# VHH binders against Fructose-bisphosphate aldolase 1 (cfxA), part 19

Target 1, 359 residues: Fructose-bisphosphate aldolase 1 (cfxA), of Cereibacter sphaeroides (Rhodobacter sphaeroides) (p27995)
Amino acid sequence: MALITLRQLLDHAAERLQGYGVPAFNINNMEQGLAILAAARACDAPVIASRGARSYAGDIMLRHIVEALAEMYPQIPICLHQDHGNNEATCLSAIRHGFTSVMMDGSLQADMKTVASYDYNVDITRRVTDAAHWVGASVEGELGVLGSLEKGEAEAEDGSGAEGKLDHSQMLTDPDQAVEFVQATRVDALAIAMGTSHGAYKFSRKPDGEILAMRVIEEIHARLPATHLVMHGSSSVAARLQDLINAHGADMPQTYGVPVEEIERGIRHGVRKVNIDTDCRMALTGQFRKVAMESPKEFDARKFMIPAMKEMEALVRDRFERFGTAGNASKITVIPMDDMAKRYASGALDPAVATAKAA

## First folded at step 4 (VHH)

Design y1 (framework vhh_rezetamig_d1)
Fold by ESMFold2-Fast, scan of step 4:
Structure y1 (fold): chain B 359 residues (1-359), chain A 122 residues (1-122)
Amino acid sequence: as target 1 above (359 residues)
Amino acid sequence: QLQLQESGPGLVKPSETLSLTCTVSGGSISSGDYYWGWIRQPPGKGLEWIGHIYYSGSTYYNPSLENRVTISVDTSKNQFSLKLSSVTAADTAVYYCAKEGYDSLSDAFDIRGQGTLVTVSS
């Protein structure tokens, strides 16, 4: 079966009666891919498979892993996505290697640490979007810089992202700027800063009250009804997984992620893509440590990998259910990229700007 | 250690609803690590998957049966149940309840009940 573009997948998510979100899981190895697709089949869920910025596997390796998964699970639409592209070369390389979707992260300079100007972001994102759309691939852009509203600090999960102290205005996306950005770049999806941060150390204290700036999500969605909103840094950092890791010889500080119910609220208000990486890595690491501690005579790597895959599969199933992704794979007929290219060329997929505003 | 046991009438009239319950003992059904499901084996045929349920209540059904099947869970009683409406002679089978493990390598069920024969006849 052909891989699905991000735009087709998220359009389907948005057009369903209740709307739903689609998780984007980073894949770094075969075991993660097997766990994700086993869960997707069990839930009848489409999925986004992402290459992270720190992936040592590279875009060629991940393309072949995902192609193998698509052959094994032909009933599941899979979007192959390059996350956090730092420049045109990275994005175009992914497309050349068969990716159906890319993220151009122009909120940071090519070093992925220095905050970029708005004009830089518009320029580079527009160039990538033009090229991607010519061949039918989708593009995600980003406005704002991920940071903790509680701490006023930025953290990098995969070796990219702003580090250090941020101004409050840098931690929330301006809706007026979002409208201008989408009109200028024509991106299919937009990652917005709404109080999330990368990594396992998201909040030092358990959050009280409103965790995400839901007003920002609601206003941007209302004004850009054809552009899909993306949540980065959306691992929950569940206490169960922290306890699993720490009970078996680790020393992770107590931290709190984004509660799944807050992600569910975001989905009700226009979020369609939800990026999850840290939770999956914790699931694997927790089981590796458990086998090592409880079975000190075990040397067979497979005896570590199998429980790790089961732990991750359980987490992935939960997210498909809670985001409303479950039950939708069988309802999607994949449109080839050549036909998506024709739709982009016709203007049928151009951004729409509504006159609606926050109440 | 964990054990599953089916219970139900064994004989059902055509057009009626088949109702079966699975009782879980030796462990809790309130676990995010497993699905709880139903499979059946008609005489002289292979196993047919019916559907499964997560402890939260989320259900997934075989498309061939989805218009007639309802699976529910009662975590307080450590039980889950199957209702199959509008039965015909073709629904005569041994019905098994099962704990569906997250075996991403084999799609295997970790544990099944002993099975209960259900005959559909007047």
Scores: ipSAE 0.000, ipTM 0.177, lowest interface PAE 17.1, mean pLDDT 80

Design y2 (framework vhh_rezetamig_d1)
Fold by ESMFold2-Fast, scan of step 4:
Structure y2 (fold): chain B 359 residues (1-359), chain A 122 residues (1-122)
Amino acid sequence: as target 1 above (359 residues)
Amino acid sequence: QLQLQESGPGLVKPSETLSLTCTVSGGSISSGDYYWGWIRQPPGKGLEWIGHIYYSGSTYYNPSLENRVTISVDTSKNQFSLKLSSVTAADTAVYYCAREGFSEYSDAFDIRGQGTLVTVSS
């Protein structure tokens, strides 16, 4: 009934012949957790339960929700992950409260707005990684600044993200820097800037070609075969969900996310963790609004929450199927954090660097 | 173009299992864009959603029926099927198969069959 670390989970994803991706879904309340785990059970899928940067649900609340879910669904490996930690204190607080994985986002300063120097990012990420590995927790780092290739602008989500206009070079991760960063910090996973941003407003126009810089993904994966790549801002912002919301009294601007087909391509080229938040929020909101508009005399919150959970469950199930996560939960035996700590200490989980590049 | 057709017995005895098959013609059931589902209408009542299936075999069921319902898919035959166990007179209804988009609680079904009447009686 132990929670799984990110490193163990993504190592399993990568060991499969073709590799698979694992979605990381933000959990802000009990209903989202129930929807995610119902889908995971149905698909036999492991899952990453993610907390955004010190957002709506606190460390303690989310830890208890996920522990309850682990008890209810003991067959499903659940990774409890703190997304976008802004400093050592935030990351260590999450670990102290029972999280098995943290992200140290040293691409931004502790204010989560100001772009940090490379040296700052290396130093702070290395400190967090050392401390996390001592207790068996995994660490995700980040290089580059998330932004839209269309606009050259960064967007904030879950209380984090660069603000303002970015140079194109700041929007794509340099593979040479990625190799140096991973060697210096020993992170288990690396979020790379590949042309997408957080939030619902990723693109103002429908994508009609290559959206993500696949060459960057391929080169970094080829050079860092033991480090797992992470896609942030991976909601598709489906027209159906926008239509559901707007048909029931909302006014969401027309916007476009990352096509699921592009995410599937990323997974074929080494992406192992796929962060999804906005799509789940849209699924819930769409059904809340539908019940409110079509049943104006309804006052039982459960009658709003149950359809919302089922809309979200359908979305989550689709992502487990399309990312190849489905069918893998039953194939994983969870390694407790104390044993992961021993593996880190032995050097068995150290980064690997290949000198040959993908053509 | 695309057509769905229900088939199965029109009469089932109480306590037995109702089995229906939906045959898809004019297109492939092996599509990632759709669920394939069942809905029913008891005499004098509204439509009730039973459940749906993704072509990979993943299923969602109406909670009020989930202990009695199994939906399966056979992509080689372009068919999907419904089994409803332990039937009673309350299960008497016209049963429809349908193609639906990515929402198990959407009112929009893209294509529906003609419906088949199933009577539960001794």
Scores: ipSAE 0.000, ipTM 0.143, lowest interface PAE 18.8, mean pLDDT 81

Design y3 (framework vhh_rezetamig_d1)
Fold by ESMFold2-Fast, scan of step 4:
Structure y3 (fold): chain B 359 residues (1-359), chain A 122 residues (1-122)
Amino acid sequence: as target 1 above (359 residues)
Amino acid sequence: QLQLQESGPGLVKPSETLSLTCTVSGGSISSGDYYWGWIRQPPGKGLEWIGHIYHSGSTYYNPSLENRVTISVDTSKNQFSLKLSSVTAADTAVYYCAREGWTESPDYFDYRGQGTLVTVSS
């Protein structure tokens, strides 16, 4: 099986001339997994298969789906990642079930709604990181609160997200605090608040001008060259997919996500992991609705699922190409978790801190 | 209605390069998120996938053919092409260009050209 840790995968992404980004796609069922891996094979792309905070399938089911996919697509490195862990038990349970990477989201309390203190975040993230690294698993942390720069409000996805209105300083990750956090916790990857939000309803109008805080991304990247930056809430919520859904009997509110062009800019400034969920769900739902409306006598679920997988596969292929992930799977030799554990123990994977050049 | 049409010489000498072009009509190669590929069928045998290309220029080839195959795309002409070098009698086949829709296997395509017979002359 070709399961890869997040740290090894993102180190590879960062080592290329300008670096590339790796999409992390949520997998909720077998059909999504088949679509993602078919696209990965076609693109020669490594991939992050992600369990969301409120996983529909559950850890055990998702582990076995991904295990089957790894057997079917042995040439594709797959990182099995648990997203938005609310506490130590959730993160360690994922590792026990065979996940190669976890996210400890200490920016929120265990209820996944109440904003946590910095000290709480450092303490819980450090505990998870120590335990994960003992067995070779990677850890993603989060600093800052996800929100909309336009609205100044936090958003929730899959039952997680900050509640209440945020000021501007709470919506963007402070670079000095990011350096302190990474030194204290030793996380492999850091999700930073840069103007993105989770869920389908990101913006009520088409974004224009500055959506992402590129200066924050670049500054944190320059000061933490061995820690990989993560974008959450990176679905683009394409008008085509909204139109597909609504043309076939739905009433999804008009909304706008993060343009793919802005994600590409983020990758040029140091983003290495890009979380996508909503776009994939829309692709499936749009085709389900189309088949139901155009073929009212159809009862074979496969006749709904095959066009849905095709729509999603096309979207996934586009993201592999645009993020620069394509062409890299064949260039990666997977390091087993037991060997990653030895590397962590030696200090070879410890955070690095660099002084950014003054302008 | 999308249509694909192969064109190129039907006879190639051993050791030379086989060159084929696919012209796409009723749709744009640069529109959407599809691969555009080549498959062939030797006489009395099954389909063999050769390779495909994305409109960006990214190419993926059958490992058994990768040292001899080049696929390129010209989005301004809405065409993509195949070059297969150092041909032998084993390369005699009907060659099809295709748009990749669902990739359960490299051989799955939602649109295909009519095919063109290429004979490697002895």
Scores: ipSAE 0.000, ipTM 0.189, lowest interface PAE 17.5, mean pLDDT 81

Design y4 (framework vhh_rezetamig_d1)
Fold by ESMFold2-Fast, scan of step 4:
Structure y4 (fold): chain B 359 residues (1-359), chain A 124 residues (1-124)
Amino acid sequence: as target 1 above (359 residues)
Amino acid sequence: QLQLQESGPGLVKPSETLSLTCTVSGGSISSSDYYWGWIRQPPGKGLEWIGHIYRSGSTYYNPSLENRVTISVDTSKNQFSLKLSSVTAADTAVYYCAKDSPEAYFEELGYDYRGQGTLVTVSS
């Protein structure tokens, strides 16, 4: 079986010449899992299979879907990841149910709406990280609040995320605070606030090439070379998918997500995990609507699901290619969690902090 | 009532160094939990971010300007400063000092944490 920890996977991504990124796709049903793994096989790509904050599929269901996928696609390393864990109980439950990676999102209180203090975030993330590392599981932490720099506010998706007006200082990660946080918590990966919100973004215009957050990414990576950076809310909300949905009876207002070119720039500067959910939902919904409009007498759910899987598979394949994930699955030999636990205990995986000016 | 005010020469000769100072009032620069920065607006163009400095002393500069820009803090005077070397006519702009993130979107976000601006002309 091919379940890999996040730390091993992202270490491999960072160690390759030029580095590559790995997309983390939310799985809510069997069809999404089948589309993702068909694309992974076609591209020879490892993948991160994520459970979102909401319990649509639940830990047990997603574990068994991923177990079946790992059996069907034994050549593909799959990281099973719990996204946006709101407390210790949620994170440890995921590990107990076979997850190899968890996110402890201490930037928000357990309600996943109220902005938490820095001290709360450090304390809860450290506790989860210690426990996860004892059994070889990886931990992703978060600093800053996901929110739109253009709008000065955030929107929740799937019941997770701050809403309303945010202080500007809450929407961008301070590099000095990031170093302190990673030293204190020893997280394997760090989600950083880069001025974007998840969901269907509502940028009024396309981002220009001089994004402040990209310089923040570069400094954090230079100072924390062993910690992998994570981009949340990284759906591109492509015009093609908006057009697909709107051509078939929907009314989504025009919006702009994160251009794939900006994600590629992040990957050149230390981003190794890229969370994508909204694009996959749009691909499925677009095809469901198309079948409904073009074939109003269709009642076989499979006739809706098959075109949806095909649309999603094409999207997933594109992201594997563009992030540089393609071609790497066959280069990875999965390390069991018990051996990862020994590496954590030895200090071999502790954060590395670069002194002063890294060049 | 935090207020920022730019000061410096309105006219700078080509090849010289532009030096601007931002005076902070209504709060201490050393007690801020934010960063301090500079943005500019050339005639007929949009806002351009120049750079910023964190309380820790860490600096970020626009890659297009990086080799010419230095931002520093003087806590004894509650000021921070911009030096832009080897100026040309293309550096003619209204210069603003700001706190937090001085982005192209900053004005549109409704965060008006910047000074009134000072016009700098590079000529003669």
Scores: ipSAE 0.000, ipTM 0.131, lowest interface PAE 20.8, mean pLDDT 79

Design y5 (from r11 with S33D; framework vhh_rezetamig_d1)
Fold by ESMFold2-Fast, scan of step 4:
Structure y5 (fold): chain B 359 residues (1-359), chain A 124 residues (1-124)
Amino acid sequence: as target 1 above (359 residues)
Amino acid sequence: QLQLQESGPGLVKPSETLSLTCTVSGGSISSGDYYWGWIRQPPGKGLEWIGHIYYSGSTYYNPSLENRVTISVDTSKNQFSLKLSSVTAADTAVYYCAKDSPEAYFRELGYDYRGQGTLVTVSS
């Protein structure tokens, strides 16, 4: 299949009887792409392929990897997505290079560390959204700042993310602001801050009960029924993967990510895109370390890469099943970007806001 | 050492149900690490995916075939099976049972084609 826009993919996800979520996996190399698409083929699952760290693979390399994967797996709709764009130039460059979806992260300034004002976020996100929609590309925005409610701090990941101590109000998306933001910007998807941060070290203790502000998700979805919600930093940091890494020469402290059960709750309440990066890196690293320790005479990189791809493929298959993504690829007919541009221009894809009760 | 072997009728009448079985030897189907499925190749055409089954019992079918196809597993016999109902001449093909393997990343449809294939002709 051709590359699919984020809006078409997430509209399909939302239109099913119970709705489903779609994982967005960062792709940094060919092996990760092969593992993801092997899993997608096995599960009949569409997928979102996200640009990894800005300078590691780059737009051009990732575009060609994903186009090659689309040719190899023509039955799988793939959304090529630029995650955490820091300004208009980054987002528009991704579109020019063939990306079908971009994230304008106006919650941070262009340095990707300093918290931005609400007005800055609205202005830059609206500008990117207008330009992207003119050519049929989808836009994800973000409101609020990713940070740990437990720690009261944000942590940078791959040189991106807020740093320093945060007010609890800065770490949760305000539902009133979310409605105003979506009306002003017309974004297709909204990343919401609900008390989790990027990276492996999200929680110092095993989560008990509601570790995410699910009431925030529920309220925003109720008020913005046509806007797709996005969970960032959604790696589970499974004990099995930590054990795999530590059994083979690493010293990773015990830590806890977002339980998959909490992600499933989010999907029931309007979450349609789920960003996963750390779990995939742990799967690869765990197997690299295992081969190195158990086979010290091995020098063939392929003997490291194949077990790593197997570990990652198993993880990706599990997420397709648990998010309800599985079984849906074959039910999607991809709409080209030029036709999506016409749909945006007609107003058919404009945000919907639920009527507020009179005071 | 693992072998997959298709078995079933070589001739099926139009409107009847095609039933094929894949017998696995040298390994066990009860592993949760693999998908077990069916692929076919009509004369003069490319390979067409029919469907496969996952360890959870979940099945995934080609949408053009999904109302006619059932794939099931019998772990006690170490077999998995295909039933294709209401067959027509268009269902004439070589049918392969296959295993999805991570090491098949670079192969056609990604499957490890361990079955030899069995020709099924739909004719009166």
Scores: ipSAE 0.000, ipTM 0.344, lowest interface PAE 10.6, mean pLDDT 81

Design y6 (framework vhh_rezetamig_d1)
Fold by ESMFold2-Fast, scan of step 4:
Structure y6 (fold): chain B 359 residues (1-359), chain A 122 residues (1-122)
Amino acid sequence: as target 1 above (359 residues)
Amino acid sequence: QLQLQESGPGLVKPSETLSLTCTVSGGSISSGDYYWGWIRQPPGKGLEWIGHIYKSGSTYYNPSLENRVTISVDTSKNQFSLKLSSVTAADTAVYYCAKEPYDTGEDYFDYRGQGTLVTVSS
């Protein structure tokens, strides 16, 4: 009832006069889900509840956690999304278990380490998209050089791992290739390389100048007006959270993420889905460490989790407000997946291609 | 009641260093888990975040200002300070000190001082 497809949610976000962004928050446990939905209720915000690439909660467990949250917060549309699916089996398993949206990450081989060819990416993403659309589920694809690191892993240093230094333009998604990819695969959303990467250690040094390649965002959005752009690795790695962690016995290296102001600018230029994981993990970890250091006799896990949930709820609420997601949940009437399947079958949700003007 | 108060010169010559101090009363910098920072508003423009400092002395700066900015804290005096070097007319602004949990939009603060106008002119 409350579960919404990614396509319907992002279409709503794009149809508003200024457009708004929707954060996709990873859920790894019950406490993160409770914090996210408490914030969503307070902000009247729809939300994307995301399962990370592999292992921790599992797709069955997360489906039941999210269904429980949907019962507790029936006024909030929740998109249940499988992030970074490595092959057809992973994506179709998520759909079979009740997910309304999947990401087929064909930029890497199924091992999630080896960079895939363009043809491999098109082929596997097209197969998943066809199957997902037959049952009304949405599909996000990925195109560009984003690295081989999984979500939450320490980020490689700038320029590390490449034999010969790649210039900035070689690391960005080619707009011509993006158009061809979307026409071939018919994905609902596209993650592009725009200067972001995954993990807690995104940058080993302070960023100099503009972080996101706004030109690339604008060009792809202009040429693919019906395909929603996705930012991966959009944690800000807030200095306050790093210091909260380090003030309580940790030694996390100083790192810099994507400033929230840059994400806001991306949303103004066509970004609709913003993936956040690291910031939420840091909020929880900071409070766990604080309780451990200040209360060494405490053994009740709830005394660690309650402050952690409060810290995460404040972060999530801030992102709903800043992305313009706030105030929109009450404006959405969820379309069931069976009806979305009919819309896909009619061609109503097919990609649109426009000629962007040079300048 | 928590109160933040900026102090420093209202006029600074081009190429010189601007120095401002924030005095905290009704609360303590050494308690709690907050950042203490500086923001400014040039005439006719929006708020610009400059940087902040944690009670440990760890500093974080706006990348556009990093090469010119130093923030320091003196927990014994319950004060923190801003130094902005090589000032130009573009640095003319109302400067605010602030208590911050996160950088959240153009209002980057949980609480701020009343502000102090700094004019860069000969």
Scores: ipSAE 0.000, ipTM 0.133, lowest interface PAE 18.0, mean pLDDT 80

